# Designs tried in a protein design chat: VH-VL binders against Uncharacterized protein y4jR. Part 13

Target 1, 151 residues: Uncharacterized protein y4jR, of Sinorhizobium fredii (p55518)
Amino acid sequence: MKTLIVEDNPKKRASLVEYYSSEFPSDDLEVTSALISGLRVARDTKPEFIILDMTLPNYSPDENKGSRIELMPFAGREFVMRVNRMSIKTKVIIVSMFETFGVAPRLITLNSLDAELRDRYPNVFVEAVHYSQAQADWKTAIKNARLSLDR
Key: E = the ipSAE of ESMFold2; O = the ipSAE of OpenDDE; V2 = 0.75 times the mean of E and O plus 0.25 times the DockQ between their complexes.

## First folded at step 11 (VH-VL; framework fv_daratumumab)

Design j1 (at its last fold request DockQ between E and O 0.90; V2 from the best seeds 0.78)
Fold by OpenDDE, fold request of step 13:
Structure j1 (fold): chain C 151 residues (1-151), chain A 123 residues (1-123), chain B 107 residues (1-107)
Amino acid sequence: as target 1 above (151 residues)
Amino acid sequence: EVQLLESGGGLVQPGGSLRLSCAVSGFTFSSYYMSWVRQAPGKGLEWVSAISYKGGYKYYADSVKGRFTISRDNSKNTLYLQMNSLRAEDTAVYFCAKSPFRYGSDSLYFDYWGQGTLVTVSS
Amino acid sequence: EIVLTQSPATLSLSPGERATLSCRASQSVSSRLNWYQQKPGQAPRLLIYDASNRATGIPARFSGSGSGTDFTLTISSLEPEDFAVYYCQQRGDWPPTFGQGTKVEIK
């Protein structure tokens, strides 16, 4: 199975890669760091499983300089929408470090985004889970989502 | 020492097919992205195709999409390029190139190259 | 795709002289630019990766600089073995692309 990780944070990306490659060593793993590159890979290679960050830059950051670039807070939502529109046969799980997005009074919670995406894109979207280094809930979520694809 | 050795080049007529091979040694083949890069006679370099470490992800330049197929056999430490429907403009030296990373098609650069194999498409 | 334009097309110099090669991108590639050296009938060799990092085994006389759209490869003092064609290559956007090359020849 082909799995794509779209994650711009180097530390989180490394953690995701380490966990996934360890848990599913037979899978073919690809990694990108931005919305556009992730969409390109999804379109061109049609991975069956995608682990996606909610907040991403449009283009890949310069990882060597460690400079921050502009992040799109709802890049993950756009990603799911566009993948669905392209009719790519894939399942997407969102793993986010943030529980809330935007600025008051227009704050959106990760849970609300989860509900929205489940409703709008049931054929593509699996769930959104919170990422924390201190908690392993995201590991369980990824594992369960991946295993469901073998059914 | 890292070594990349291309083979399979030759003369072929337009519309014909050819399969290139690249035998590698001196590194863990199954841990790196691999690519083909070509160079027409007297011209510059053109990226042709790339393949992920396990071979599941394949990428192609627009100029070869639908005609070329990249593949690899990690048990044999060999990279392949199947070229179909060859055209005169495909005439070039084809290089096998190693990337320094396992993941990330967005991070393609080439730290080691083979000597190349010549493909000539002519009637 | 991103177009890389190298200048000059040909650079004629003597051993011991300083060589300055330019690579300009049609749009920003951040620091994701690499330099290669190629001699006739030989495989290309990586010199610089990500704008300013020397590859393994590359002499200190080779240096890279720049960011965004303008990049420079400098050879502080040319050695006889440095006369070759030099290519820049970007990985800032898909697909990866190369410049047309600069030939450094002996004067």
Scores: ipSAE 0.897, ipTM 0.947, lowest interface PAE 0.5, mean pLDDT 95
Fold by ESMFold2, fold request of step 13:
Structure j1 (fold): chain C 151 residues (1-151), chain A 123 residues (1-123), chain B 107 residues (1-107)
Amino acid sequence: as target 1 above (151 residues)
Amino acid sequence: EVQLLESGGGLVQPGGSLRLSCAVSGFTFSSYYMSWVRQAPGKGLEWVSAISYKGGYKYYADSVKGRFTISRDNSKNTLYLQMNSLRAEDTAVYFCAKSPFRYGSDSLYFDYWGQGTLVTVSS
Amino acid sequence: EIVLTQSPATLSLSPGERATLSCRASQSVSSRLNWYQQKPGQAPRLLIYDASNRATGIPARFSGSGSGTDFTLTISSLEPEDFAVYYCQQRGDWPPTFGQGTKVEIK
């Protein structure tokens, strides 16, 4: 299976890659670090499974420099919307370090985004889960989502 | 020592087909992205195609999409380029190239190159 | 896609002289700019990756600098073996693209 990880944080990205490649060593894994590159790979290669961050830069950050990065707090929602319009057979799980998004008083929770995306994009979107190094819930969510594709 | 050896070039008519091979040694082939890069006679370099370490992610320059197919056989340490519907502008030396990474198609660069094989498309 | 413009097109210098080759990108690639050398009848060879890092086995006379849109390859003291074409290549955005090359001719 072709699986795409879209994640800009180097430590979280390494953790996701390590977990996924250990659990599903036969899968062909690709990694991108930005909204635009993730969408290009999805369009051009049509991965069957996508592990996606909610907050992403538009363009890949330079990992050799500590440059300032403009992060888009709802890039994951944009990604799901655009992949849905591509009409490709894929499933997307969002794994986020953040549980709230936006600026007060207009804060939106990860659970609210999960509910919105399930309602709007049921053919593509699976769920959104919180990432923490101390918790394994995101590992279970990724594993269950991936295994459901084998059915 | 790293070696990349291309073969399969030659003279072919417009509309014809040709299959290039690149035999590799000196590194774990199945761990790295591979690419084809071409150079028309007297001209600069143009990236043509790339393939992921397991072969599932394949990328093409717009100029060759739909006509060229990249593939790899990790059990034989060989990279391939199937070229169909060849055109005069496909005339070039084709280089096999290695990237130093397993992931990251949007960050391609090439640490080792083969010596190339010439493809000439002419009536 | 990102266009790389190299200058000068040709550079004629004597052994021992300093060569300075320029590469300008149509938009920022940050530090993600590489340099290759191609000697006549040979494959390209990676010289510099990510603007300033020398690849394995590359002599210290080769150095790179720059960031954003403007990059420079410097050969501090030309050797006869440095007669070649030099290409810049970006990995900052898709697809990977090359400059048109600078030919270094040793007088």
Scores: ipSAE 0.581, ipTM 0.863, lowest interface PAE 2.0, mean pLDDT 91
ESMFold2, look of step 11: ipSAE 0.580; ipTM 0.860
ESMFold2 (binder alone), look of step 11: mean pLDDT 93; pTM 0.950
OpenDDE, look of step 11: ipSAE 0.879; ipTM 0.942
ESMFold2, fold request of step 13: ipSAE 0.573, 0.539; ipTM 0.861, 0.852
ESMFold2 (binder alone), fold request of step 13: mean pLDDT 92, 92, 93; pTM 0.949, 0.942, 0.950
OpenDDE, fold request of step 13: ipSAE 0.897, 0.897; ipTM 0.947, 0.947

Design j2 (from h4 with heavy chain A50R; at its last look DockQ between E and O 0.45; V2 from the best seeds 0.00; counts 0 for: pae E 3.4 > 2)
Fold by OpenDDE, look of step 11:
Structure j2 (fold): chain C 151 residues (1-151), chain A 122 residues (1-122), chain B 107 residues (1-107)
Amino acid sequence: as target 1 above (151 residues)
Amino acid sequence: EVQLLESGGGLVQPGGSLRLSCAVSGFTFSSYYMSWVRQAPGKGLEWVSRISYKGGYKYYADSVKGRFTISRDNSKNTLYLQMNSLRAEDTAVYFCAKSPFRYGSDLYFDYWGQGTLVTVSS
Amino acid sequence: EIVLTQSPATLSLSPGERATLSCRASQSVSSRLNWYQQKPGQAPRLLIYDASNRATGIPARFSGSGSGTDFTLTISSLEPEDFAVYYCQQRGDWPPTFGQGTKVEIK
């Protein structure tokens, strides 16, 4: 199994990599830190499983060619949409540190995003889960999602 | 201690083929990305290819795409580079290089072998 | 691809002197710049990773600095074993690329 992790937060990224590699030592793994780089890797390598952050920069600091890095709060949604347009067999789980997105009065919850993506992209999107260093729910979610691919 | 030992280099005619090997020890081979880097005589370093720890992700420099194939046998702790359609400009010492982090995908190298010389000449 | 230009091409110094090597990138690589040392007939050795971090076992006399496009490797006081070729390498963008090298030779 080829897995791609798209995560810009170094601490969270390390935690994801550590857990996943430990739980699924036979799986292969690639890691990116931005929306565009993640999409490039997805296109070129066609990973079967993708662990994705919701909030990502469009480009890595290196790809931005000196431009200011702007975090896109809904980058994950964009990612899923674009991947769905690709003819690749893959499943995506979103793991986010945030439970709400946007600015009042147009706040969107992670749950609402989950529901939206499930409805719009059922062939690609699995679920969105909250990430907390104090809780292991995201580990269970990732594990279940990954195991479902073996069925 | 980490050890990387390249072999398989030699003299080959243009259009010929050669297979390089890199035997490793001193670390859990299957947990690290590996790369080939080459150095033409009297020249600098050029990254050639990279492979993920399980072999599912493979990358190549444009100069070798379609001609070279990187692979690995984790059961034998060995990295390979199959080189086909060799050209004079492929003449170089070929180094195998280890990525620094376990299960990481960093694009730098913390350990290198001594290299094996490939000479492509008619 | 990102082009790394090292300067000077050759640096002639005596033991005990300070060596300053430059690496300039054609575009920003953030802090994703590494330095290697290579002696004749030997494998390259990692000195500095991510601009300023010394690799394991590297003496304190080696230091790296810089960000974006301009980087510097400094050897505070040259030891006889430090005379070698030094390469910078970027991992900020694909593919990874190396500078052409700076030769530090004995005066």
Scores: ipSAE 0.639, ipTM 0.887, lowest interface PAE 0.9, mean pLDDT 93
Fold by ESMFold2, look of step 11:
Structure j2 (fold): chain C 151 residues (1-151), chain A 122 residues (1-122), chain B 107 residues (1-107)
Amino acid sequence: as target 1 above (151 residues)
Amino acid sequence: EVQLLESGGGLVQPGGSLRLSCAVSGFTFSSYYMSWVRQAPGKGLEWVSRISYKGGYKYYADSVKGRFTISRDNSKNTLYLQMNSLRAEDTAVYFCAKSPFRYGSDLYFDYWGQGTLVTVSS
Amino acid sequence: EIVLTQSPATLSLSPGERATLSCRASQSVSSRLNWYQQKPGQAPRLLIYDASNRATGIPARFSGSGSGTDFTLTISSLEPEDFAVYYCQQRGDWPPTFGQGTKVEIK
């Protein structure tokens, strides 16, 4: 199975790759670090499973220089919307280090984004889950989502 | 020692086909993305194609899309490029190139083969 | 796609001199710019990755700098083996592209 990880944080990206590769060693994994590069890979290669961050830069940052300026807080929502328009057979799970987005009083929670995306894009979106090194719930969510594609 | 050895180049007429091979040693081939890069005589470098470590992700330059197919056989440590519907502008030395990282879509090349010449001429 | 323009096209210098090679991108690539050396009849060799990082085994006389659209490769004191063609290559946007090359030749 072809799986795409879209994640700009180097440590989280390494953690996702290590978990996924150990759990699904027969899958072919592509990794990108930005909204635009992730969308291009999705369009051009049609991965069957996508693990996605909510906050991403539009273009790949210089990871060797340590700069991450100009993150888009709702890039994941944009990604799901655009992939839905592609009409490709894929499933997307969002794994986020953040549980809230925006500035008070206009804060949006990860749970409300999860509900919105499940309602609007049921054919492609699976769920949004919180990432933590201390908890395993994101691992369980990734595993369950991936196993649901085995038929 | 990392070694990349291309073969299969030669003279072919327009519209013809060739299959290039790249024999690999000195690293765990099945863990790395591989690419083909070409250089027309007296010209600069042009990226042609890239393949993921399991072979499921394949990428092509627009100039070769639909005509060239990249593949790999990890049990034989060999990278391939099937070239169909060849044109005069495909005349070049074709290099096999290794990406430097075990996983990911990195687009720079730390090791190169010495190349194999493809000449497309009537 | 991103066009890389190298200057000068040819740089004629003597051993021991400083060489300064320029690469300009048609749009920002941040620091995602690499440099390769190619001697006649040989494959390219990676010198610098991501603007300023020397690849393994590359002598300290090679250095890279720049960010955004303007990048420089500097050879602080030319050795006889440094007379070659140098290419810049970007990984800032798909597809990867190369500059047309700068030939460094003996004056």
Scores: ipSAE 0.350, ipTM 0.788, lowest interface PAE 3.4, mean pLDDT 89
ESMFold2 (binder alone), look of step 11: mean pLDDT 94; pTM 0.952

Design j3 (from h4 with heavy chain S105T; at its last look DockQ between E and O 0.59; V2 from the best seeds 0.00; counts 0 for: pae E 2.8 > 2)
Fold by ESMFold2, look of step 11:
Structure j3 (fold): chain C 151 residues (1-151), chain A 122 residues (1-122), chain B 107 residues (1-107)
Amino acid sequence: as target 1 above (151 residues)
Amino acid sequence: EVQLLESGGGLVQPGGSLRLSCAVSGFTFSSYYMSWVRQAPGKGLEWVSAISYKGGYKYYADSVKGRFTISRDNSKNTLYLQMNSLRAEDTAVYFCAKSPFRYGTDLYFDYWGQGTLVTVSS
Amino acid sequence: EIVLTQSPATLSLSPGERATLSCRASQSVSSRLNWYQQKPGQAPRLLIYDASNRATGIPARFSGSGSGTDFTLTISSLEPEDFAVYYCQQRGDWPPTFGQGTKVEIK
């Protein structure tokens, strides 16, 4: 299976890659670190499964130089919307280090984004889950979503 | 010792086809992105195509999209480029090139083959 | 597509001299700029990756610097084997592109 990870945080990206590669060693995995590169790869190669961060920069950051790049807190929502318009056969799971987004009193929760995306994009979006190194909930969600795609 | 050896070049007429091969040794072929990069006689370098470590992700320069197909056989440590509908502007030395990573589309090339010449002439 | 412009087109120098090669990108590539050496009849050889990192086995006389749009390759003291064509290449935006080359030749 062709699986794409879109994640800008190096440690989280390494953790996702390690887990996925260990659990599904026969899958063909690609990794990108920004909204624009992730959308390009999705359009051009049509991965069947996408593991996506909610907050991403538009362009890949140069972590070797320590450059600070504007992060878009709802890049994952934009990604799902654009992939839905591509009309490709894919399933997207969002794995986020954050459970809240925005600034008070206009906070938006990960749960409300999950509900919105399930309602608006049911053919593409699976769920949004919280990532933490101390918990395995995101591992279980990834595994279940991926296994549901097996032939 | 890393070794990349291209073969399959030659003289063809416009509209013809060729298949290039690149035999590799000295590294775990199945762990890395591979590319084709070409150089027209007396000109600079142009990236042509890239393929992921298992072959599922394939990328093409706009100039060759729809005419060229990259593939790999990891059991034979061989990279391929099928070139169809060849044009005069495809005349070049074609290099097989390795990237030092398994994942990522931000390509650069740490090892290169010596190239194989493709000449498209009427 | 990012265009890389190298200058000068030709650099005529003697062994022992310092060579300074420039590469300018049409938009920022951050530090994602690489340098290759190509001798006549040979394959390109990676010299510098990501602006300033020497590739394995590259002598210390080769150094790279720059970020954003302006990059420099410096050869501190030319040796006979350094007379070649040098290409810059960006990996900052898709697709990867190369400069047109700078020929370093013996004066």
Scores: ipSAE 0.506, ipTM 0.847, lowest interface PAE 2.8, mean pLDDT 91
Fold by OpenDDE, look of step 11:
Structure j3 (fold): chain C 151 residues (1-151), chain A 122 residues (1-122), chain B 107 residues (1-107)
Amino acid sequence: as target 1 above (151 residues)
Amino acid sequence: EVQLLESGGGLVQPGGSLRLSCAVSGFTFSSYYMSWVRQAPGKGLEWVSAISYKGGYKYYADSVKGRFTISRDNSKNTLYLQMNSLRAEDTAVYFCAKSPFRYGTDLYFDYWGQGTLVTVSS
Amino acid sequence: EIVLTQSPATLSLSPGERATLSCRASQSVSSRLNWYQQKPGQAPRLLIYDASNRATGIPARFSGSGSGTDFTLTISSLEPEDFAVYYCQQRGDWPPTFGQGTKVEIK
């Protein structure tokens, strides 16, 4: 199975890669660090499983393309939407370090985003889970999501 | 030491097919991205195709998309390039190139083979 | 795709002289710019990666600088073995692309 990780935080990315590679060594893993690069890879290679950060830069810090690099708090939502439009057979799980997004008074919770994406994109979106270095819940979530694809 | 050795080049007619091979040694083949880069006679370098460490992710230049297929056999430490529907403009020395990364599509090439010549002519 | 333009096309110098090669990108590639050396009938060899890092085994006389769209490869004092074609390559955007090359030849 082809799995794509889209994560801009180096430490978190390393943790995700380490865990996933260890748990599913037979899978083919690809890694990107920005929204646009992730979408390009998704379009061109059609990975079956995607582990996605909610907050991503539009382009890699090293990929300016003459455009301003912008950190997008809801990049994950946009990613899921755009991937859904591509009509590829894939499942997406969002793993985020943040529990709240946006600026007051329009704060949005990770749970609310989860509910929204489940409702809007049930064919692509699996769930959104919180990432913490101290907790292993995100590992369980990723594992369960991945295993569900074998059914 | 890292070694990359291309083979399979030759003369072929337009519309024909050819399969290139690249035998590697001196590194853990299954841990790195590999690419094909070509150079037309007297011209510069052009990236052709790339493949992920396990072979599930394949990328192609627009100029060869739909005609070329990259693959690898990690058990044999060999990279392949199946070239179909060859055109005169495909005439080039084809280099096998190693990337320093296991993951990611930000490609550069830390080791190159000596190349194999493909000539497409009627 | 990002177009890399190298200058000059040909650089004629004598051993011991300083060589300065330019690579200009049509768009910013940040520091994701590499340099290769190719001698006639040989495989390209990586010289510099990510604008300013010398690859393993590359002599100190080779140095790279620049960011964004303008990059420079400098050979502080040319050795006889340095006369070759030099290519820049970007990995700042997909697909990876090369410059057209600069030939450093003996005067």
Scores: ipSAE 0.643, ipTM 0.884, lowest interface PAE 0.9, mean pLDDT 94
ESMFold2 (binder alone), look of step 11: mean pLDDT 92; pTM 0.941

Design j4 (from h4 with light chain S30K S52D; at its last look DockQ between E and O 0.06; V2 from the best seeds 0.00; counts 0 for: pae O 2.5 > 2, placed apart)
Fold by ESMFold2, look of step 11:
Structure j4 (fold): chain C 151 residues (1-151), chain A 122 residues (1-122), chain B 107 residues (1-107)
Amino acid sequence: as target 1 above (151 residues)
Amino acid sequence: EVQLLESGGGLVQPGGSLRLSCAVSGFTFSSYYMSWVRQAPGKGLEWVSAISYKGGYKYYADSVKGRFTISRDNSKNTLYLQMNSLRAEDTAVYFCAKSPFRYGSDLYFDYWGQGTLVTVSS
Amino acid sequence: EIVLTQSPATLSLSPGERATLSCRASQSVKSRLNWYQQKPGQAPRLLIYDADNRATGIPARFSGSGSGTDFTLTISSLEPEDFAVYYCQQRGDWPPTFGQGTKVEIK
């Protein structure tokens, strides 16, 4: 199975890759760190499973270098919308370090984004789950989503 | 000692096909992205295609999409390029190139083969 | 696609002189700019990756600098084996692209 991880945070990215590759060593895994590069890979290679961050830069930042990065808090929502329009057979799970997004007074919760995306893109979007190094809930969500694709 | 050895080049008529091979040694082939990069006679370098470490992710320059297919056989340490519907502008030396990464299609090329010449002419 | 423009096209120098090669990108590639050397009849060889990191086995006389759109390769004191063509290559945006090359030739 072809699986794509789209994640800009180096430590979270390493954690996701380590977990996924240990649980599904036969899968062919690709990793990108930005909205535009993730969308390009999805379009060109049609991965069957996508693990996606909600907050991403448009373009990949400098690797392993300290710099200010412009992050788009709703990049994950745009990603799901654009992948849905690609008409490819894929499933997307969002794994987010944050439970709220945006700027007051227009703050949006992860739960409300989950509900919105399930309603608007049911054929592509699986769920949005909170990431924490201390908890295994995101690991269970990723595993369940991936296993649901087995035929 | 890292070695990349291309073969399969030659003279072909427009519309014809060729298959290039690149035999590698001196590194764990199955751990890295591989690419083809070409150089027309007297010209600069052009990236052609790349393939992920397990072969599931394949990338192509727009100029070759639909005509060229990259593949790899990790059990034989060999990279391939199938070139169909060849055109005069495909005439070039084709280099096999290694990237230093397992993941990521943002490529640079730390080792190169000697190249094999493909000439497309009637 | 990002266009890389190298200057000068040809640099005629003697052994022992300093060579300064320029590469300009049509839009920012941040630090994601690489340099290769190609001698006649040979494959390219990686010299510098990500603006200023020397590849394994590359002599200290080679150095890179720059960020954004403007990059420089410097050869502090030319040796006879350094007369070659030099290419820059970016990995800052898809697809990877190369400059047209700068030929460093003996005067």
Scores: ipSAE 0.528, ipTM 0.851, lowest interface PAE 2.5, mean pLDDT 91
Fold by OpenDDE, look of step 11:
Structure j4 (fold): chain C 151 residues (1-151), chain A 122 residues (1-122), chain B 107 residues (1-107)
Amino acid sequence: as target 1 above (151 residues)
Amino acid sequence: EVQLLESGGGLVQPGGSLRLSCAVSGFTFSSYYMSWVRQAPGKGLEWVSAISYKGGYKYYADSVKGRFTISRDNSKNTLYLQMNSLRAEDTAVYFCAKSPFRYGSDLYFDYWGQGTLVTVSS
Amino acid sequence: EIVLTQSPATLSLSPGERATLSCRASQSVKSRLNWYQQKPGQAPRLLIYDADNRATGIPARFSGSGSGTDFTLTISSLEPEDFAVYYCQQRGDWPPTFGQGTKVEIK
């Protein structure tokens, strides 16, 4: 199975890669660190499983193509929307370090985003889970999501 | 082929109520977002409301919030718009519109019905 | 909400001529701009989506361009059936909104 990880945080990225490669050593794994590069890889390689951060820069430092690099709090939502439009057979799980997003008074929770994406993009979106170095819930979520694809 | 057919339009007094229907065929209804878009006589287009594939999310223009209710019956391939507390400015042709992507929520419209006229007048 | 302003309000041209229609957004909509054609007594028809993509069945003489706040619909050579009202529509932000329309009429 082809899997794509889109994560800009080096430490979190390393943790995700280490866990996934350990649990699923036979899977083909690609890794990107920005929204646009992730979308490009998704388009070109059509991965069947995508592990996605909610907050991502639009471009990587080495692939900004003259555009300003900016951190997008809802990059994950944008990513899911665009991937859905590509009509590729894929499933996306979002793993985020943050539980709340936006600016007061319009703060939204990870749970609300999860519910939104489930409703808007049920064909590609699986779930959003919180990432914590102290807890392994995200590992279980990723594993369950991945295994469900074999059914 | 995709077909959208609106019905339920007519003449109603201010403060009155009306329920529009849109019967669809030619596609898997339950897999697409649907919208209502209206056009006042001799005027442009105005998005009114949208509903997710199973009705879990409903969206409204500020001009109709609290007065209009969008719904759908996927078993009947029918979209509805319940309009209450109607005003003169609600007078328009109401179009049923389909979103383009299966299980997608992008709000642009690849297919439209011919519309049904709603006239609110004393 | 994002306001779309179309220009000109009316465009009078002859068959075979080039038509250029403008749509300007009050703020950036990225590339999430669509164009529709509407003939009298008919439903709107999708022409262009995402700024520059022709919808299925749309003739090659129709093209879209632009990004951010400035968009253009071009009809390279007008056919008799192209005389209609054209609307731009954005989905870059909620709620989705339409321009006021440009009428392309026969000179």
Scores: ipSAE 0.063, ipTM 0.739, lowest interface PAE 2.5, mean pLDDT 92
ESMFold2 (binder alone), look of step 11: mean pLDDT 93; pTM 0.948

